# Ledger of designs, part 45: miniprotein binders against a7ua95r516to809

Target 1, 294 residues: a7ua95r516to809
Amino acid sequence: ASLSLLSISDLVPDLQFIFFWMSNAIEILYFIQQKSPAYMQTIELMDDKAGSKESLLSATISANEEAMTILEEVIMYTFQQCVYYITKTLYVVLPGLLDCNPFGTEPSSEQCRRAAGVCVCAVCVMPEAVRRVVSVFQTTSDLLQQYQVHSEIQSQMFAYLFFFTNVSLFNQLIDKGPARGWFQRSRVLQIQASVKILLDWAKGAGHNHLAQKFFAKFCSTVTILASPPQQLSQMSWKALCAEHPSLKPVQLHRILTQYQLMAELGPLPIWQPSSEDEAYIYRTVDLLESFENH
Short names: E, the ipSAE of ESMFold2; O, the ipSAE of OpenDDE; V2, 0.75 times the mean of E and O plus 0.25 times the DockQ between their complexes.

## First folded at step 4 (miniprotein)

Design Tt (at its last look DockQ between E and O 0.90; V2 from the best seeds 0.00; counts 0 for: SAP 71.689 > 70)
Fold by OpenDDE base, look of step 5:
Structure Tt (fold): chain B 294 residues (1-294), chain A 83 residues (1-83)
Amino acid sequence: as target 1 above (294 residues)
Amino acid sequence: DPKEVVEELLREAERLLEEARKALEEGDFERAILKALQAIIYIARAMLEAEKYGTDPEVREKLLEILIKAVEILMRAEEELKK
């Protein structure tokens, strides 16, 4: 099946199985950890009928240790599989976010209109491309809640998904942006509006801090590109570095160089990298973000 | 054959569950807990092994069913030990 047709809805049955196991494995593991001392004490207090107590205690200790080990493996496996499936769907829908015009009268999704009549929910008014991305996150949130997955695991899941989304969007914007015209002010403003909708959703879902943290690099890039030439041309390299600490010198230099070309600005001495940063602006290996560091 | 390995693990899990159920019925709650934990180990192993070679819906359903049974025995036995 072409990767282009894979929706999050198609993966829900598999994800339900995985989330069920993840939740139950965590609960069983927690149960063993909390209750093990009490029932071991109960065994220790039993009448020693011909060494049966020692054998039962030894077997119970061994079973507890082995159960905890295998349950941890299940938790790790299920977490990895969830991330794999969800990121695969994000990979398909994220490019549409950069091409989205949120100011256009795109028809609201037929599905939400059919189910709820005049639903003026925030999702119903979202552009289709934004809604597809939000749908992946919302489905993930709904499944995590449905299966009552521990809050720490939920936070780790969303941290990774936001990280992945930021890396994907940032790399696409830096690599393909100039060729696709995404550095044009009108397009940048569209991207900024689309990202704001996503961030507003994340805030409403209780993930505001994580979203702000993990989208910082992409948001900084969009903020710089959305800045009027009159304003941005007054900002020094040092000021821009200080305002956008999530950007590496090579990334900031690339963004400013492409901005300069797009805005038809002459060389701006004020944007000249500091002597300290001058060696770093040529490190092209640091230009794109890596998926491996998380 | 991966399928044979999963089937063997499931058979052992079911055997252990039956022992756990009998122990629970007999009021041997400590043994019921032990056998339920041992069953969970085999169920978890069966799950991990089954997922390596693809998703069989029937195997998944069976795994969920027996996991629920194991947890029910574990919870009941623990509740009785608190009394």
Scores: ipSAE 0.773, ipTM 0.937, lowest interface PAE 0.5, mean pLDDT 91
Fold by ESMFold2-Fast, scan of step 4:
Structure Tt (fold): chain B 294 residues (1-294), chain A 83 residues (1-83)
Amino acid sequence: as target 1 above (294 residues)
Amino acid sequence: DPKEVVEELLREAERLLEEARKALEEGDFERAILKALQAIIYIARAMLEAEKYGTDPEVREKLLEILIKAVEILMRAEEELKK
């Protein structure tokens, strides 16, 4: 028995076939939608000398509807398969983003070169773990461009990939974070810096709006954990909820509890939930995010 | 057996493709459109079934070949019909 981890590169041939079918199914569906009123009318107006016109028209109406239905299924299936293979690869590399130290490798300002009396400084490098995550997103972007997939479908795909990444990172941080030391202040700052590199990639790729929308929960979590104790102690429960609306009451309560434990500052001010929120603080079923859109 | 289902869908797609080609050649553009649409239905079904059960490169090549030919006949028949 042998087990090997698949890289995104290993999936490219399968993804190329799936993207090709998705792109072509969209184009064929569009052709049928645009042209069918005209050719259906032509069939209806033809001379029925052989007594077959009504049968031909009926069969064509049926085939036209069935073709559109099956092409819609192909588009949905191929979209879901692309997302499945990409997210499966992404899930393997995402934990590394929580473990890496973007401050440990110093590219230094001394990495400069001179040309014609001008000093050009080296571009900032990203940690290997962050590079692996970015590589998955970049390969996806490259394939979408290669097969000329419509920008709206590209946006839907990255919306889902960012949604998946957010849920995966949030769940791992909340569930495994205490045991892995990820709630320690130094680790939180490293995570924050790594996430910023990922968000900067998304902005450069034209997906800033999607990244802001779908990473809100994880970004809120990291922002709270990175906040100085003095700043956090000045905020009421209501103010924290208002500043971080993406977090559910039970999630916010868990984050603040972990912050208090890891900060080792003794008793911090008691954050009082609203009367409406109080019942939801203890709903453990709402602690972790679902990978399904509700 | 999933392979038998895919093979049956492919055989039906090829039969419909040949009927579409013959209709196009004979100037029966109305029938060429119908048969091309039917071929597209069967090849799309064959693709969906084949992908559920594994990645055979030869099957994938055959799926693309039939799809391309069926779409070409559909587009040519539509163009001729509107003349």
Scores: ipSAE 0.729, ipTM 0.943, lowest interface PAE 0.5, mean pLDDT 81
Fold by ESMFold2, look of step 5:
Structure Tt (fold): chain B 294 residues (1-294), chain A 83 residues (1-83)
Amino acid sequence: as target 1 above (294 residues)
Amino acid sequence: DPKEVVEELLREAERLLEEARKALEEGDFERAILKALQAIIYIARAMLEAEKYGTDPEVREKLLEILIKAVEILMRAEEELKK
């Protein structure tokens, strides 16, 4: 048997087709919106040669409306297809972020190796697992720029990709963390370092605002897990909720339970939920995040 | 069936594109705009229908070609009309 591996490079021809259509649909839609008042006026003012003016005017009104409708559908469809293809690739590479050790990375090229003491190429030093994720984001950014996709659509695309990344990483950490040893102190620090590299890429790419917004839940989780026991033990439940508003009560409770177990702080609960939150800390239907909403 | 629907939409788009080209050549810029818009409507429908079933590269290339030509006529006709 052979493993079925999906890489972003295998999808580029499909993405090029989709981005071409998306970009052109946006441009044509804008053209119609901006130019139709003028050309409709000209049609209204032309001589009624052969008695065809009213038919032409009526048909052109209908064509404008039909074109705008179908182009909006094309934009929606192409956006969804881009997201579909790209997130399939992300799904495959994201788990590696939780397993990687960013502290042992060697420069990847002879030029970067020659400058090992002062490496100027961030990609050369980037851990392989992080590089694979960044490669997906960078390829997406390059294609969006190549096809001159409107900046608002580019922002919406990255908002969704960061949302997807956050959901995938959070769900895997919560669901598989105990079995994979991801809650061990040394591993949490490695995960924190790997995520920092990814966030630095997002900042350099001009997406810092979106990354801060959409990675909040995963980053809060890692921040709590990386906290020294003395500091965390002195924080009340209320204070933790206030500092980490992105976490639902059931999520915070689960994170603190794992923290207490791994820090060997004994079996007695240290953090007592407020009476209001107590009803929600056992709602396991709210534990994992949905890929459908954000 | 789906393949025949896509082929019919493509034939209609090509017919409308030719009418747009003739109108542009004859200086009937108002009709060229109408026919180019109609070609764009049909080619967009063809693309959406074809993509439901996984589109062959040959069909994708034809979809691209017709769209480019229709947009070119639309923009040229509008530019000529505003003179």
Scores: ipSAE 0.786, ipTM 0.949, lowest interface PAE 0.5, mean pLDDT 85
ESMFold2 (binder alone), look of step 5: mean pLDDT 83; pTM 0.806

Design Tu
Fold by ESMFold2-Fast, scan of step 4:
Structure Tu (fold): chain B 294 residues (1-294), chain A 83 residues (1-83)
Amino acid sequence: as target 1 above (294 residues)
Amino acid sequence: DPKEVVEELLREAERLLEEARKALEEGDFERAILKALQAIIYIARAMLEAEKYGTDPEVREKLLEILYKAAEILLRAEEELYK
């Protein structure tokens, strides 16, 4: 309830100052790294009548090293603060993505194309819950572009945001899915459509590689759950493991078990775990993902 | 305590910024670079302390203003040095 009051728009003024500091610290650090060798050479070649040259050089070397160190600390701190505020906002809006129906909501074609990138269809569907998530990513992208933050830092930022989103959605689906009916085929297809909107947005924003990497686990989960029984029954355990390498054996087994229950397929011999994987299948401590980065 | 630390760091940054400005005006570009770097160190420390313990928008604006001025002196001194 209280958390629903948190809006990305409310954070923009604070985020602007943090992005200003990050951008400026990056630019100043870059300048110091590029120019300090030339500056040091100039001091070394300087006329030294009073013996002040060695003192000036020593002080400048010290100041240069200290400036680079503290600017790196500022960059790290501001990056972590941005990630903290943005992921806190994401955490509030992400559960809605699992409960929404994109097939029952019609946004304008412009909204669909802008948020999801280029759409093949003339009519697009985007529920409010998905739009809130896309809004957080778009606002982040806008701020990074407005303050001309280096592309490498932009990539690191979206890597963290996609990692966080993947972990949050996967954990919620696995942990709460049975109680909320999220494993029902109609609900899974709705989730798949909503996730595609996020992936299309990432592709349009130039982050397709990061999205493919960091959403792999959740995408594999949704893909399996959305698979028709005829298609899935043709795949062995080994084939499923090979096609979904992002899933741990215990995670894959739990997903397949839920699929069997919801699809009313009964036990299928084709999904027999390997003898090496059997030891890990029932370790519940490996089921949910950690929010800690590797 | 935290407020006093930020105020002390700000005073040192402003002093160093003024020394950098004077060095730049006097054509002592090597000293202007040193003083600008020192000003950047102090203002960056002030920013970290201010954000760690909470800060007013006015303080944030002042910190950023001093950072911009110090960076501008650093850039100008380097350009003059290699004319």
Scores: ipSAE 0.685, ipTM 0.922, lowest interface PAE 0.7, mean pLDDT 81

Design Tv
Fold by ESMFold2-Fast, scan of step 4:
Structure Tv (fold): chain B 294 residues (1-294), chain A 83 residues (1-83)
Amino acid sequence: as target 1 above (294 residues)
Amino acid sequence: DPKEVVEELLREAERLLEEARKALEEGDFERAILKALQAIIYIARAMLEAEKYGTDPEVRRKLFEILIKAAEILLRAEEELKK
């Protein structure tokens, strides 16, 4: 319970230790990978008069391999722990993004005057729910930067966080959206604007490519739902599948069915599934996305 | 007892670290590398075990200090071997 009630700031002290270990384990592993061929060769070329060279060499080969293996385990463990705590916090704050209104938030005179910049004035317009999500990503970025974690690991971290965010938002929208009215055009436009704030943050942080890749499913969903009925009705099922390859046939069909209901459209044969996709449309087991990522 | 396992791993890491330091001081750089690697193995195991079952902040501090010292010996020994 306490974990669900905590802000990301409350977890920072524990995360600092984990990030510290991850960063140092990565650096040590990198050093061993780069230098081990050289010092192993030096040991092989040792004069046997220096003692049992063969015993020292054998022990060093064994220790070198074991050190690399255990450091990889430390990196994996610390990475998984960071992901676990960060995604637990994200899971609590993400649903708020689907209910907030970024169009109704006006910056205060105090905030604009103190900021003195366009980017800070933009933040003044950010809804509290969006700010909480951005704060989780920003704190993660700050910790990765503070502990100088290699850029490849930073990219893997944000790849997973964006993947998690995408799956969480998509599943919430598909599962609860109809009952919550989230498929209504006014709400979809608010969701689209909120997501744009999140994607703009990712671009500013240097993660644009990852955001585009891992938010594809949720962005496709929001794009379809935000499309004017006139525009959407001109697209065939095949054309929609081609434009939104991240969506499974059952997911696309569910989205279009909800769109038809909320937009008060009559039955339109133009979105009839292909004969090849027909068998998959009624497989509810494939509707929601899994949080499993390999 | 998980705490006893961590303490045992920590003591072995400290012993290996001291052996690595002594080897480095004696100019036995090949042995310093071996002992530093072994110290890193034990301290990494101690960290994984400690986090799995919960950890005292004082133990976390000691684990980190040993890791850094072992890594420093490894770097210095490798640099000396290159000369």
Scores: ipSAE 0.698, ipTM 0.928, lowest interface PAE 0.6, mean pLDDT 81

Design Tw
Fold by ESMFold2-Fast, scan of step 4:
Structure Tw (fold): chain B 294 residues (1-294), chain A 83 residues (1-83)
Amino acid sequence: as target 1 above (294 residues)
Amino acid sequence: DPKEVVEELLREAERLLEEARKALEEGDFERAILKALRAIIYIARAMLEAERYGTDPEVREKLLEILIKAARILLRAEEELKK
């Protein structure tokens, strides 16, 4: 079967084996790093007594260094394979988040409650499209926990997965959004609500800092598109650039152009790029984001 | 020839694992550590090469099994050496 049609559950056996390799390589590397000073000292003391032990110490130092190097390569390779399989599955389910209506897929009996003097509406269950994305992240978290992968590696994996999700969603919205109607205000509000559910999951999972960092571009885009006309019309190009530093001039200009096209109140004030930025707003090569980390 | 390279690395890993096991049994803990480290190196190289060209789950399980055995010899030799 094609990888593009597979669910995360279909990949679990392969992922389990890769996680098992990664976990074992991490533990062996950790053992060598922690214990090698002690056993090297013991071997060295023996070499001082007998010259025949000199080659053993030298050989052990060399083997120790080489073992640490190759184990780091195994960890890197298995990490990249996990990321590859997870992101392939994630990429298939992410467009559904942009087409999802969390308000329409919620239970009919959704209730608004008063909290701190403000009415708050809670969703009983997340929409199916959002649940599919969350399921990928949850399965990843479960596997990392099951195989007791070090917290630093867990953080690096989620950093990359959030980076990938951000780039994928941003590129899909910018490239396909105009044709799909995703820039319509009602659709933007639906996207904003769906993204909020995803970010809330990340916060609950202990990854709030990573989510805030790596979703900045997509969140800035959605924030601008969801802004009331009254608020947005009062902001200069310079102010918008300062408020949304994650957006390149060409990206910001494209977003503002779409906002103007969808505005019901007629033409908004023209946001003039600075003279330095003007050349860059026409660079199509800078419009979409690269999947390479900045 | 990826398959032949994996087979050669696997043969070397198994040889080194057996040498490490024998050194451990004979009380030569320093040599057991060296041989276990070398076995780990060869099995890790075999794993990377096998994954690069694609391989059977049976080969993948065998590689992991040898890695775990070599690591256990390393752990035991370190504990005995510390005594």
Scores: ipSAE 0.674, ipTM 0.920, lowest interface PAE 0.7, mean pLDDT 81

Design Tx
Fold by ESMFold2-Fast, scan of step 4:
Structure Tx (fold): chain B 294 residues (1-294), chain A 83 residues (1-83)
Amino acid sequence: as target 1 above (294 residues)
Amino acid sequence: DPKEVVEELLREAERLLEEARKALEEGDFMRAILEALQAIILISRAMLEARKYGTDPEVREKLLEILIKAAEILLRAEEELYK
């Protein structure tokens, strides 16, 4: 059986156990950290030449320090395992987001009722491909909530998941987009609508700040590609760089070149890099994003 | 053999957990704290060592069970000691 056939729901029992370990390790570490000062105070109170008590306290302080160190390693390991399995699932489902149509035909009245009521059929319905991505994020959120994982750890996990999603989508669009027809205007508008569904989910889940930060590159790319020709042709290279600081010169140049081709704006370059940026548009090694960069 | 190491750590952690429980019952709260911390250390090491040979659900459950019980003894002993 192919790993591409695994869904997030298939991983839930294993993820539950890893989250359980992570949550308990975090809680124990937090408790141990808060009690360290109390041991030092106890030493001061036992400073009256009680050698046996001093030895026991010394051993306890040493054990406390060792416990903190090993628990930190357990937390790191369990966090990395959760991220590994979740991103592995995301990697399989993300390309579908670039191919789906959220402007699909109006669903039947029965499908509207099943989709939470009569008014839903008048609005954009979540495509299956988008639903699979949202399901991964929602399941992650549910598990973090179920095991009462500290909000800082939850934020770190979603920061990485959004970072991973951004890099995956950006690289897929830039590298494979021309061959897949993803730069065609109708496709770009569908991608924009699908991304909006993901961002709306993130906002509803309380992660709007993280989504805005970590999706910046892909959102900038889609925003430029979805711009009307009249609007985009009036913007200078400098203005585009200012509005889209997440894009490197080589990336912006590639995006604008694809836009020019798809919008049938002719062979003449409309967007000329500033003399300052001219050298950087030739840095092809910087075109695709690395999963290792934060 | 990582499996043998995990088995040795598990047995020693179970012994420490039982000694910690006895110390707690006897009112020797500092000894209970030390033994509970040592049990947590050994179980954490066993969990990390177990990653090298794959997951056995029964072993994983047993490691977590001992971790939680050791933490409960630690919490109770520290509450009593620093009342």
Scores: ipSAE 0.593, ipTM 0.891, lowest interface PAE 1.2, mean pLDDT 81
Fold by OpenDDE base, second read of step 4:
Structure Tx (fold): chain B 294 residues (1-294), chain A 83 residues (1-83)
Amino acid sequence: as target 1 above (294 residues)
Amino acid sequence: DPKEVVEELLREAERLLEEARKALEEGDFMRAILEALQAIILISRAMLEARKYGTDPEVREKLLEILIKAAEILLRAEEELYK
């Protein structure tokens, strides 16, 4: 099947089995971890019948350690599979977020159309492109909750998904933005509004801190590009670096250069990188974010 | 063949579960715990082996059922051991 046709709904049956494995493995691992010390202590308190106690203790320790090790592998594998499938779906829907106009009237979601009434839920009022992205996250959240996955694992899942989303959106904006007109103020304001909807969802889902942390780079980029020329032209390189610490010098320099071209601004000496940053602005290898650093 | 390995692990895990259940009924709670843990090991290995090929829903469900039953035996054995 072409990647273009992959929806999160199509993956739900497979994800359900993976989440079921993951949840049960976590639960059993936790059970063993909590009870193993008590089992060992019980064996230690038993009467020593001719070395049987030591052999039983050794066998119990070995069995527990092996079981825990294998369960950890199952948890890790299932986690990776979830991330793999979910990120594939995100890869398909994320580009739409940069092209969408959130100020347009778009039809309600198919799920809410089946409800005989005008659904005014937050998802129904979202632009379709934003709704598709939110649907991936919401489906993930719903599955994690349905299978009662430990909160730490849920946090790790969302941390990675937000990381992936930020990298994907940032790289697309930096690489394709100038050519697609995404650096135009009107388009930037649309992107900013779309991202705000996503962040508001994340806040409502209890992931506000993670969203703020992992979307910082993309949000900083959008904030700079959304700034009026009159305001941004008064900010020095050093001030911009300080205000947007998530951006590398090469990234900030690229953003400002493209902004300057788009806004038809003449050379701005105040945006000139510091002597210390001058060597770094040419490190094009650092321009795009890597998916490997998480 | 990964499929044959999974089937063998499943059979052995089921055997261990039955032994664990028997041990539990006989009041040998420590044996029940050990045999249940061994069943968990085998099922966990089977789950890892099953990733090498597409498992049908029935096999997946059976693997998880055995895993859950092993945990239940552990819990019961513990409860009896500390009464």
Scores: ipSAE 0.021, ipTM 0.504, lowest interface PAE 3.8, mean pLDDT 86

Design Ty
Fold by ESMFold2-Fast, scan of step 4:
Structure Ty (fold): chain B 294 residues (1-294), chain A 83 residues (1-83)
Amino acid sequence: as target 1 above (294 residues)
Amino acid sequence: DPKEVVEELLREAERLLEEARKALEEGDFERAILEALQAIILISRAMLEAEKYGTDPEVREKLWEILIKAAEILLRAELELKK
């Protein structure tokens, strides 16, 4: 079976096993770290019978150190496996978020039509593509809670998932956006609304700080592209750099160039890079983000 | 062969688990701790090897069972040493 064809629900049985092992390895490691000083002291102070004490103490010190090391490897491995499978699923569903319409989504079920007397947009606004992305995050949250994984590990996992999502969406928009029509204002507003649904989910799940930190680049990009022409044309290059520090000069320049093209604006001297930034822009060819966290 | 390595580690871990259980029953809590730690080491190593090369569900169940039992012996032996 190809991992690229699997939905998040297809991975749940394998993920449950990996999460269970990770959780148990964490608890056993914690136990050893907390209790080993006490039982090592007890062994050291025991009466030596037939010279066995030194052998037992030495073997226990060695076993204790090796157990901590291998359990740390198990935790690292299981964490990496969870992230690997979750991000592979996420990568398949993320492009749909850039190509869906939360404003013009037609009611596809009688349930939505029945709710017409109650704010319909509040009840039926989540597009299928956004729901698939949210399902990946929600399933991850549910598994972490089910197996009582420490909050620190939960935070690390969501930090990476948000980082991955940000890089994937940013790279897709910058690289594929022109050919796909994603830079048109109507499409950008739809993307902005879809991203807001993801950010609202993150806030509800207790991960607002992580979402704000790791989605900064993509949020800055969408904010610029969604800006009214009058507002954006009033801002200098320096002011835009100050408002969007997560964007590299070459990235900001590409975004503004696409904005200018889509808005059919004439020459705009106000968006000229400084001499220092211009030199930097032409010194590097790396426009897209790396999945390596530096 | 990875499968043979996993099988050998599993067999040795089961032996250590049984020795740890006997030590716990005999009141040799210090020995029980050592043998439980050694079982945890071997079963963790077996899990890492098994996952790299594909894991049979039967093997996964056995690995889990030994890990939990070894951890339980470690916990019980530590509690008895506190008395």
Scores: ipSAE 0.629, ipTM 0.904, lowest interface PAE 1.1, mean pLDDT 81

Design Tz
Fold by ESMFold2-Fast, scan of step 4:
Structure Tz (fold): chain B 294 residues (1-294), chain A 85 residues (1-85)
Amino acid sequence: as target 1 above (294 residues)
Amino acid sequence: DPKEEVEELLREAERLLEEARKELEEGDFERAILEALQAIILISRAMLEAKEYGTDPEVREKLLEILIKAAEILLRAEEELKKLG
């Protein structure tokens, strides 16, 4: 079944068919919504020779309403299918982004240089793992453009894909980060550079606002881990929460506690939550984000 | 049986599409519009029904083909009816 395919290129034929269905359903729905008043008016103005006009008009109104309702269901179904196939592919390739090193080779493009924040003596290149993730987003963008899918639907799709990517990366980092060494400063800087490549792609593709909104949690996490301990120790708990509103207190506490352990630092006063924060942490069991909040 | 239901919806949609085409050619634009809308409804139902049990690629392609043809008849019938009003 196509659900067993891992590469986005392997899914393109299936996705093309689903995008054809979605695009055609959207255009037909739009046509019916826009043209229905005009031809209904025309039918109403026709000669009512035998009284059959009222029956035909009533039947057409009913058919019109039913067609719009069922086309909306088709659009929703095809949208969900596209999202399912694309996110299933993303789920497989996203963990590689946390393990790659964009600083290992010379850059071949300006985009890669800017994404990594490279100085004159240091260079980077887009790692294969990052390229695979970018390829999924680019292929999706290409298909949406090829089939002229309405801009609102396109925005909804990228909103979901960015949401999924953010949740997946955040959960991977929090759950597996310590065991994988991802909390080490050198690894965090590599992760930050890789994420910058994704954000720069999104900006170039016209999705900067969506990327800023939906990557906030993961970006906040990486920013904290990339911050020197001295800088963090100068901030109050309230100031840390204010700078990172996308993080739940329990998530922020977990990140700081694990960062402190990995750095082999003694406890810092700013990482000790208030009595209220402790009560909240105690009652909150959800460290990881749910994919069902879409 | 969902598979039998999809096949029945496909057959009925093809019948409506052919009737709509004939009505369009005969100048009965109002009936062509109604029959095209009914074909769109049946094909959309068939697609949603097909999601539960899967569908042969040939059937999937045929469903899309009928959907597009029904929409084209709807567009042409509306345009012709507009000329008469």
Scores: ipSAE 0.519, ipTM 0.859, lowest interface PAE 1.5, mean pLDDT 79

